# VH-VL binders against q9vpl3: the designs that were tried, part 418

Target 1, 224 residues: q9vpl3
Amino acid sequence: RGKINIQRPKAPHYERARVVAVTQPKYPELPKAKSCFKTRAERTQQQQENPYNEIIAREVRNWLDHSRLVAFFHLSSITADDIFRVRVQLHKQNLHLKSYGSKIIEQAVKNTRYEAIVPLFHSNHCIVFSPDPEKTAALLRIVRRVPQMVLLGGIVEETMLSRNQLVAYAQMPGLHAVQAQLVQTLSQAPGHLIQQLQAHQNSFVQVLDVHAKNQMNEETPKST

## First folded at step 14 (VH-VL)

Design dc46 (framework fv_anetumab)
Fold by ESMFold2-Fast, scan of step 14:
Structure dc46 (fold): chain C 224 residues (1-224), chain A 121 residues (1-121), chain B 111 residues (1-111)
Amino acid sequence: as target 1 above (224 residues)
Amino acid sequence: QVELVQSGAEVKKPGESLKISCKGSGYSFNDYWIGWVRQAPGKGLEWMGIIWPEDSFTRYSPSFQGQVTISADKSISTAYLQWSSLKASDTAMYYCARDYGIYESYYFDYWGQGTLVTVSS
Amino acid sequence: DIALTQPASVSGSPGQSITISCTGTSSDVGGDNYVSWYQQHPGKAPKLMIYEVSNRPSGVSNRFSGSKSGNTASLTISGLQAEDEADYYCSSYTSSSTPYVFGGGTKLTVL
């Protein structure tokens, strides 16, 4: 809809709090009173940062809500030119590489279904968003060219996936290939083979669900 | 249909330069890695290296690092394997292949027909 | 380069099942689902038969199956036919300095 565009900050709204603080009358006090001025300055700093963080956190939540594919990466030192080349290649595939501070991500996902991802962001990181889950294979082929990006896991169709589960998901054939395989199977022995294919798919989904639960419960934050 | 077409057989002398080609068709060339595999007469397959055509990022086997150059021209969907100075030990069949794998999985689903390179004095 | 270990040859009669082994290390075969299998007839390019240990590409007979136990992967061919006579190569991604490696190859003879 337009919800994503509406939530994107075009100007730093937190700057307004700074301007207001500067225009407030300041009164010189006895030297011992400097502790009161420090307290006021601390409150001013908090006010300056909070509005900006809230706006960016809403942007992150909007990306999460409108993306059917979200992939999380650890990011080692990389040049601006290299990350730009990768970003351009990803964008051609409707994959959007974003980087946000750990506190902003924590604020964005707090009290949401995505709260379990917070530990992934305690070190240097980046996130790739896409409305197209079929682009998972394209994403993983592109990032192979970036040794500095290490896959941690992701979310596909609202399901949390580990690194290995996301890779397995990317290996699944597209709709046309699945249909062609099913037709070929039906030509050989339809009843029994269809039951086996469905059981295999159900087993795979079960494995993904078990691993997703294990990742949410057992994943430890990496040291920064 | 997906097809990889390689350049024709070459007969060269030691010290000469050579550049062989592999043209992809029937798929989005820039979206898949292209690998090069060598097979010496009567011997097995040896992986040489791989290239990402979109920006020509390469990764080589240590045995072939500095011995050959892999390159690509995405505007004509063609990958190349090049020697600055051939040796008799470079005599082999050279295959290009499309890597359909992802992340930490490599597998070649379509192969070129091969280019026979013979180096003799 | 370090190659994965395959038997030099294997043989079987039509209609039988045969298995070809491929042994590596914990950094390649023993790692994740990294193993692929290729069939090569004399004078022809290799053909992908199995990828990621046990997956079969479209157009490959269901007589071909792949599996893995520890550091050893296996290619099994059931209902052996004359046209299965070929060289078979395993391959694997590896986390070592050579990111991809082939086995030495196995010549299958249909007797």
Scores: ipSAE 0.725, ipTM 0.855, lowest interface PAE 1.0, mean pLDDT 79
Fold by OpenDDE, second read of step 15:
Structure dc46 (fold): chain C 224 residues (1-224), chain A 121 residues (1-121), chain B 111 residues (1-111)
Amino acid sequence: as target 1 above (224 residues)
Amino acid sequence: QVELVQSGAEVKKPGESLKISCKGSGYSFNDYWIGWVRQAPGKGLEWMGIIWPEDSFTRYSPSFQGQVTISADKSISTAYLQWSSLKASDTAMYYCARDYGIYESYYFDYWGQGTLVTVSS
Amino acid sequence: DIALTQPASVSGSPGQSITISCTGTSSDVGGDNYVSWYQQHPGKAPKLMIYEVSNRPSGVSNRFSGSKSGNTASLTISGLQAEDEADYYCSSYTSSSTPYVFGGGTKLTVL
């Protein structure tokens, strides 16, 4: 009886091969997009007027009120693992990455000074909170790890900033005074901010298109 | 003062392995990306890859993917570039540099002095 | 392939102003404002001269300035000095897969 080479099993007889092929459990391919974040649909279904939503909304508001730095990100096809890794890195810098449903955000910011952020939450988003506005640069260095995290804007020292303004703020040398002056100047032009936020949505679409194109180019096997 | 100090010049033969180092000082090493740049003799600068020292997250240029390994030891504020098997074409000056940029702004504000690697039969 | 094109060489006399161009092949090169310039003397490491198109790091002479128009970034050196003779490289952000790209370099000769 020939030693069954377990390491290189002889190709089974064609009939056996057929049976094996048919009996191979087709494990459902793990949905590629298991985003750590519930799909919009899943989030919306869970957002029944549940007392629990009120609690979460209060939590969101508490974060907004006690954070001196808030950054809003769109998440484009990000994996749960990538989010986890970024979360860990952010946490080490005392930056707190959170994700909430759009309805919860709406409820949380309704009739508050933060109501203007609601339009930012029409898709998959996350928020980063920090008590330290000086961590803005650190935040923006860490998020480089995940191109799928697209910066939309933020709030610094109670002032809403566009994407570009937030980046500019982070680039300013630690002159608290200069940063404060910038924030003051920016606070005087709220109307321009909304326009800029809308402009960022368009830029976002462009960035997404570029990413999509890049992914398509990577998936096109050079048919040599 | 921020400083990056690289290991000394190396002379190797084809097929040999090599690991060169870059030690950072004067700043929080774990809070900034470190990049490696190659410069062949008489040629321009080529980006090889970057590393986040805190968790050793790496990105490589497609041209260098699989050709080299970038690593870091955060405990001693040191980044590494290594080859498993050197080629004559690997003869070049290698620079490490700190990336000070944020978000989509990528630039190197401090550079190591460079490590000359010579691979000859 | 995303590439930055620089002139191979530029020359000028002491006291003159010279400009080195860096042109991207794609609109995706450099984003809106993410071009950097490096100076490299023979046998030395590169030195950052300009970041984000027009910003100078501390310790860099005000004779160096940067600008951008369309897909072309420019480094201008005013009051050219002998010490400015070096290779100059532009760099830009590109796609997420290749965040860094360098130009081919420009050799500046002071006559």
Scores: ipSAE 0.848, ipTM 0.933, lowest interface PAE 0.5, mean pLDDT 86

Design dc47 (framework fv_anetumab)
Fold by ESMFold2-Fast, scan of step 14:
Structure dc47 (fold): chain C 224 residues (1-224), chain A 121 residues (1-121), chain B 111 residues (1-111)
Amino acid sequence: as target 1 above (224 residues)
Amino acid sequence: QVELVQSGAEVKKPGESLKISCKGSGYSFTDYWIGWVRQAPGKGLEWMGIIWPEDSFTRYSPSFKGQVTISADKSISTAYLQWSSLKASDTAMYYCARDYGIYESYYFDYWGQGTLVTVSS
Amino acid sequence: DIALTQPASVSGSPGQSITISCTGSSSDVGGDNYVSWYQQHPGKAPKLMIYEVSNRPSGVSNRFSGSKSGNTASLTISGLQAEDEADYYCSSYTSSSTPYVFGGGTKLTVL
């Protein structure tokens, strides 16, 4: 305690202030202290326009531009070993787990249609990117291994989806046309689901008609 | 086609060890969770645990944690359920099943035929 | 113990409709589309009949339908046939640590 801590007496504030006030002449103040004002402005600008941040922001934009699937997760505390194992498993499915600072994400999506996602990244987060939206089901089965990752939502085929909409998309059959139509329907007015179901019924009837024409067999004995 | 084939029936004495197997075929084994479900004679279904075959990550039911070990060998598409020391109360039919669900939707779409384990002195 | 409540038995005649209930809480049955139904004939493995409350796997008869209202899910079997005589189990997700919970099972007798 006393032996460990050095007790340093403070210089008497009152004595120094009095001496300085008496000996220092009153000079006219310079306008806005140009040198201090300029230094503060320069430091603020350098802090906000770090070249490293812009390089990484370009990387994020490239991921967004070339990914047909983007999934957003809240990420609570996880060991380096566990996140590494998950990253390797995701990579085998062409799913790329990334984490970026909120400022970098804001910089990446500024003046784009995705600017609304910025608030999602004010807490601990990670993002999974893939060029293959059919991997959404694989992603969500792998994520069950990581309870620390909580799904927030995503972007599929450039359409922003809530958590529930992304899960619904993942549950659909692996037919690209069906999945693309579902994404559009989930992001639009609810009435469009009926039109999709009717289109499916018409497609099924068409397939059955083609099959019937190819497989017609008749066993009709005649009698009078 | 998707199939889960389990090992044959076992008759054991209390205190003996046992390892039963479940071999998946007709699908990518490491892409789906495998669960184990127990059914005591004349009783209902009880979930025991699940395993992610890609890295053998497991989750156990609180009732079975420490009672059994679930493992998998992805090179031969086989999951295992094992006991270090069997009890008479372990007498039951044991099923393995593939989980086809997404995220928080958990369900078993294909089931093994079951392995009957009888433990008696 | 059983977290999901099913009636122990239910009966019906051929051609009739029957409904089996499965009651849980707001965090399982009452939550999202978490409910599945399994059919088990004596000495056989269970078979998935319904998943995500109301979806039917390929190969399951359209006589089987699922629904839910609040904390109760229902399996309805229309046009009862002798082959429908079996035990029926509901199941629901509850949490990531307990992702499967089964009901006690319902024995369906076709008289």
Scores: ipSAE 0.752, ipTM 0.884, lowest interface PAE 0.9, mean pLDDT 80
Fold by OpenDDE, second read of step 15:
Structure dc47 (fold): chain C 224 residues (1-224), chain A 121 residues (1-121), chain B 111 residues (1-111)
Amino acid sequence: as target 1 above (224 residues)
Amino acid sequence: QVELVQSGAEVKKPGESLKISCKGSGYSFTDYWIGWVRQAPGKGLEWMGIIWPEDSFTRYSPSFKGQVTISADKSISTAYLQWSSLKASDTAMYYCARDYGIYESYYFDYWGQGTLVTVSS
Amino acid sequence: DIALTQPASVSGSPGQSITISCTGSSSDVGGDNYVSWYQQHPGKAPKLMIYEVSNRPSGVSNRFSGSKSGNTASLTISGLQAEDEADYYCSSYTSSSTPYVFGGGTKLTVL
């Protein structure tokens, strides 16, 4: 009885190969889109009026109230592993990456000064919190690792900033004074900020569409 | 003061392996991206790739992917560029540089002095 | 392929103002504000002269200025001096798999 070479099994007879091919359990390809974050559907199902949601909402509010830096990101098709890696890097800088359901965010910020952020959470998103506004540059350097993390805007020293304003803030040399002046100037135009935030969302959709189109074009094998 | 110091000039033969170094000082080495740039003789600058020294996350230019390996040792604030098998076409000046940019802004504010690599049969 | 196009050479006399252009091949080149300029003297490492279209690093002469119009970024050197003779490279962020691209370089000659 010939030693079954487990390392290089002889190709089964054609008929057996056919049976094996047909009987191979087609494991549903895990939808590539299993974002590290619970699918919107899973999030929505869990968002039943559960006392737990109130607790989480309170937590979110607590983070918002005690953070001097808050940054909002849209998450495109990102893997859980990528998010984990970024989280670790952010944590080393005392930056805390969190993800919450949209309903939880709505509940958390309802009737607060943060209510204007609700429109940012219509899609997959994450929030980065920090007690140190000087870490804004560090944050924006780390997130370069993951192009799928798209900056939407943020809050610095209780002032809401657009994406561009947040980037500009991060680029300002440690002149706390200049940063403070900028924040003051920016605080005077809240209406313009909302428009800019919406503009960024639209631009993001366009960028995603372009990326999607480019990926589709790369996957179309030139059937020559 | 921020400084990047690269290893000395190398003369090698085709097929040989090579690892050149770039040591950073005067700043927190793990908080900034380090990039490598190639300049062939009489040619322009070519971006090769970047590395995040804290966890050695690396991005390569498509032209250099698989051709070179970028690595870092954060314990000694040193970045590396290595070849497993050199080609004559690898003859060039190689620069390391600190990327000071944020988010979508990419720029190198400090550069090493460069390492000349000569590959000749 | 995303490319930045620079003139091969530019020349000027001492005291003059010269401009070096850098044109992106597509709208994807140079997000609105992410163009940098480098100066390189023969046998030396590149030096950052301008970042984010118009910002000067500390220690860079105010004779160097940057601007952008449409897909074209420009480096202007006012009061041209002999020491300005060098190669100049523009760079930009790209949304492609290559986040960073250099222009072909411009040789500036001071006559």
Scores: ipSAE 0.852, ipTM 0.934, lowest interface PAE 0.5, mean pLDDT 86

Design dc48 (framework fv_anetumab)
Fold by ESMFold2-Fast, scan of step 14:
Structure dc48 (fold): chain C 224 residues (1-224), chain A 121 residues (1-121), chain B 111 residues (1-111)
Amino acid sequence: as target 1 above (224 residues)
Amino acid sequence: QVELVQSGAEVKKPGESLKISCKGSGYSFTDYWIGWVRQAPGKGLEWMGMIWPEDSFTRYSPSFQGQVTISADKSISTAYLQWSSLKASDTAMYYCARDYGIYESYYFDYWGQGTLVTVSS
Amino acid sequence: DIALTQPASVSGSPGQSITISCTGTSSDVGGDNYVSWYQQHPGKAPKLMIYEVSNRPSGVSNRFSGSKSGNTASLTISGLQAEDEADYYCSSYTSSSTPYVFGGGTKLTVL
């Protein structure tokens, strides 16, 4: 209390008094306490809809059912802008880069022949889908540009392939390549496929260390 | 018909800047990496680096990082190798080559004819 | 950077076979099908002779063949001709600090 109690301004500039009067009525219409943003509201809604992950799992199953090529990658920290540039390049080749949570992947592949892939998704990951397996070579040339993406393996014509098998498939021509890879994979013991996928998990830790060192040493100039 | 055509021979003095070119034709330029390879007089091949022409992402050999700049202009299907300040030790034949390799398999299926760069006082 | 080890020179007579070795590590030559071979005549650009260890591009004579055992890759040239006299370079992807390396080169002399 004291002088502050009066709070009566004396002879303010005419224009200032006018501006104050104009802005005064807007306070009741625009509550400034507890503002929310669409992004945060959407995230809260998604968390509340967690029990409905089946909708997204159905989308993943649809991609798996309609894609003759599926490639799995470990994904290190990357900016949204960088991944967007890669996604655009992939899209030109009918390659569709998607990211789904590990729980959604688990729900999507549960009780399917692809259940063995679940352990690949316990860390950060992304998946590339395509109806055209002949695009595997284009995919692997493009992802060489993304040190943060490390190939783990894939599925070609519903057959699970290790990293080395998928690379070998990409190096083979046309229909003969599809037949050769299918025969090769089908002649292996089931344990070998899981062992190969686990071996690549161990190998990619070393690859990530090398990529981190290369990123420090190699700078990409901005192009105009 | 795939072809890589490089710019003509250059004779420069130490401290001068230089930019040499490599123009690809007969294929989709943005679908393949372009590598640069150096060969000093009487010496072997040294890989310098490579560029992804679609977005000009580059990777350099540690021996050449900071010594040269690799760039590309996809609108004219041309890759470039550039020096801000030449040294006498930069005297060499410089080749560009198309990398046909996949993921971790690197190999150059088509090579430019080479650009001889001579740096002398 | 890591260089692959090749003999400095090899020689042979017309009609003979020769082999050029290329030795690396488990991170390059020993890792997978990463090895390629190039032929270079004096004053000319290199020419791809073998890729992915054993594959031959169209237009390359079947006298040239590639193989690998452990950390050593080999280029074999059968039925040597005078025109085979050239420098030969192996190369490989590597998972070390650089993604690609060349061997030191081998000068082939046809006597």
Scores: ipSAE 0.730, ipTM 0.865, lowest interface PAE 1.0, mean pLDDT 80
Fold by OpenDDE, second read of step 15:
Structure dc48 (fold): chain C 224 residues (1-224), chain A 121 residues (1-121), chain B 111 residues (1-111)
Amino acid sequence: as target 1 above (224 residues)
Amino acid sequence: QVELVQSGAEVKKPGESLKISCKGSGYSFTDYWIGWVRQAPGKGLEWMGMIWPEDSFTRYSPSFQGQVTISADKSISTAYLQWSSLKASDTAMYYCARDYGIYESYYFDYWGQGTLVTVSS
Amino acid sequence: DIALTQPASVSGSPGQSITISCTGTSSDVGGDNYVSWYQQHPGKAPKLMIYEVSNRPSGVSNRFSGSKSGNTASLTISGLQAEDEADYYCSSYTSSSTPYVFGGGTKLTVL
C-alpha cells in the first residue's frame, strides 16, 4: 500500500475526481472581505450620526470654550497605561487630558473659530484642557514623562499658537502683561500659525512619502 | 529662595551600600524634575538620571542604568541616590539639581552643594 | 552617541572678550535652541549661566552671552574679570532617552 504522499497527493481516479469536484462545497466566495482594515476614513463614514456623537461633540466644544489653555498632542505608539499615568499627573495640576475621535472633533468645531484645528486630528491624538494658562509650564514638564506625546500646538487665551510659540509662552516670566503682548502680536499672523502647526504633519507625511517611494523603487526589479 | 541641600561627604569601602540625599526648599518640590550629576575627580559632568518626585517616575542614563537607584520622598521634599554595592570607580562628587526646563528644553537652574563620595579600600 | 566638543582651555586678559565653543557631532544636537552653559569654580557646584542658547538667568552678569551657528554653540564673556576664571560646561538636549549631554568642559584662565 504505497505511502500516501500528503505533499503531492496522486491525482484521484477520474470517477473520484468527478465526485470530489461535484461535492466540493461551493462556499460562497466569502465576499472579498473588504479588508477589515476599513481605512480610518471608511470607519468614520459609517459612523451614522449617532446621537451619542453629538453629545460628545458638544462636550468637546464646551471644553474648548471654557478652557484658557488647550494643548494638542500627537500620540505615537503610547500604551493605555502610560496615558493613564500621565492623566493622573495632569489631573493633579488641574489639567484635563482627553481623547476624541477625529470625526467628533470635526463635528464639534464645524463652523466655529476652532475649525483650523481639524488637520491636527488625522492621527492618534489627545487634548489637554485647563482653565489656567499659567499651567502651561507644568503641562510641558509633565509630558516629558511620555516621549510619545508630541506637542503639536495649542490655544492660549483664545489665541492659536504653534508648538514653538506655546513653548515660548510657557517660558515667559511675569506672564500676564508679556503674554498679553505676545498674544496680540501672534493674533496678527494667523495664517503663519496654521502653517507652522501643520508643518510637523507635513514633515511626517513627507518622510512617509519618501519612505514609500524608496520602497517602491526597491521593488521595481531592474528588468535587465 | 530655592535651595537644594545635600547630605555630607561619605567615605566607604568597596562593596558597601550608600544612600545620599538632596533636600529641596523654597519651591514646590513635586512640580519639578530633580536630576543627579556625577563628577569624577578632575573630570567633567555626567548626567546620571532624573526623577519626577510626585510619583517617583525615574529616568536613567544608559551608563548608570542598574548601577544606581534614584528615589524621592515628597513628604519631606527629598531626593535620594543610592548604591547597593560601591566600587572604587564610584569615587566622585555627586550633585543634585533642579530641572527648570520645559518640554525639550533641559537645563538645571539650581544645584546642590554636592556630596563627595570616596570609595577606598 | 551625541558628543559635545569644547576646547580644553581658553585664556584672556582682563577687559578682553573671549569665546568658548561647543560643537555637536550631529545636527540633531540640542535641536535648534536647547543649549545651556554652566560655570564651575574650583570646589563649587556648577552655576547656570545661559539657557536655551542665549537666555540669561536672573543674577547672571550681562557680560555673559550665548549664541549658536549651525552645530556650534558659543559662550562669549565680555570685559573679562579675574572672577571669571573657572571651568565652563555646555549642555544640550539629545534625545528623550538621554536628555542631558555635557561637553568636556573648558578651563578659562584670566591672565
Scores: ipSAE 0.862, ipTM 0.939, lowest interface PAE 0.5, mean pLDDT 87

Design dc49 (framework fv_anetumab)
Fold by ESMFold2-Fast, scan of step 14:
Structure dc49 (fold): chain C 224 residues (1-224), chain A 121 residues (1-121), chain B 111 residues (1-111)
Amino acid sequence: as target 1 above (224 residues)
Amino acid sequence: QVELVQSGAEVKKPGESLKISCKGSGYSFTDYWIGWVRQAPGKGLEWMGIIWPEDSFTKYSPSFQGQVTISADKSISTAYLQWSSLKASDTAMYYCARDYGIYESYYFDYWGQGTLVTVSS
Amino acid sequence: DIALTQPASVSGSPGQSITISCTGTSSDVGGDNYVSWYQQHPGKAPKLMIYEVSNRPSGVSNRFSGSKSGNTASLTISGLQAEDEADYYCSSYTSSSTPYVFGGGTKLTVL
């Protein structure tokens, strides 16, 4: 303490000079003009559709149309290095890990048989595509090293499968078993089929909720 | 034929380091997880940890986290279990095993013959 | 300590059926088809007997069967034989970070 300027400190006069230098523009009212312009530009962007999204949505539709295996995952925060290592391992098995925004997924599946999957993608997600459904077992063994990826379900040979059904499919011994499961699905009445697809959606949401709860419990011991 | 062959028995003193091995053959080593299971004399089975050989990603039991190191060398299809400083309480039979499970179904279909580790002064 | 509860011992006579229980929680044994069973003879490595609650590997006798009710899984051995005398361990998945937990083991004695 012992400062002689306790009644009239020099700091306020010095700080005042600094404040004047900071607030006095080198440029004519540039901060206010720039802020106003950005606000209006932001509002304009919010009102306009992005045509780039349709190009990517088309890409997603092509993946869905040409893949005999599609697997859906909830994805928690993961490092770029870890996800790259997983992508490389999956690629060796002809499995293609993709991430798309929720609006792009909605645009891609709108008015298709896969429209029912849209609610799965309101949370953070990723999708694995493959032309080879026999690679489902390889996929599920690889993703076990990625705690951040939680299986929600998938599509095999255009048939919607729950998490448990996709795991069961991974254990099946070949083409005849796949054909038998497709026949069972196709033999269902239209009303009954719709109810099963909606039940699978509810099951996927429940799996996501369970994972969120389990992940919070698992992370707390490590966050010390 | 699928086979896991473990290194031979070890007799060590407290404070010594040790690394035991488990070599897989007859299958694609990098396509399956390898686990380590401990069994103290006259006691039950305790899971220690598991490794994905393709990138050496590991998961440990909370009881063994920091006590041991699990590693793998995919070029020679071998997994390892290592101690920096052995204790008398580390005396046990150590098994490696291949996990054949898919997703949340974890189970060991093939087991190594076991490595007996004896730590005594 | 031990997360899954098994009886310490069980006994039976040749030709009888015996059942070994394995009790956990709703997040492991009760959660899904997570349970496996292993047989261990003295001085030997464990052998997989049952996986995913009720599936039997090739080479395992059909006298061995698995089932589950709520949080309790059961291994049933029918037509009990002398060679069945061994220690039996159940195991279950718990979480992605700690995927295995074993039971304490049950010693089966064949009189």
Scores: ipSAE 0.669, ipTM 0.833, lowest interface PAE 1.1, mean pLDDT 80

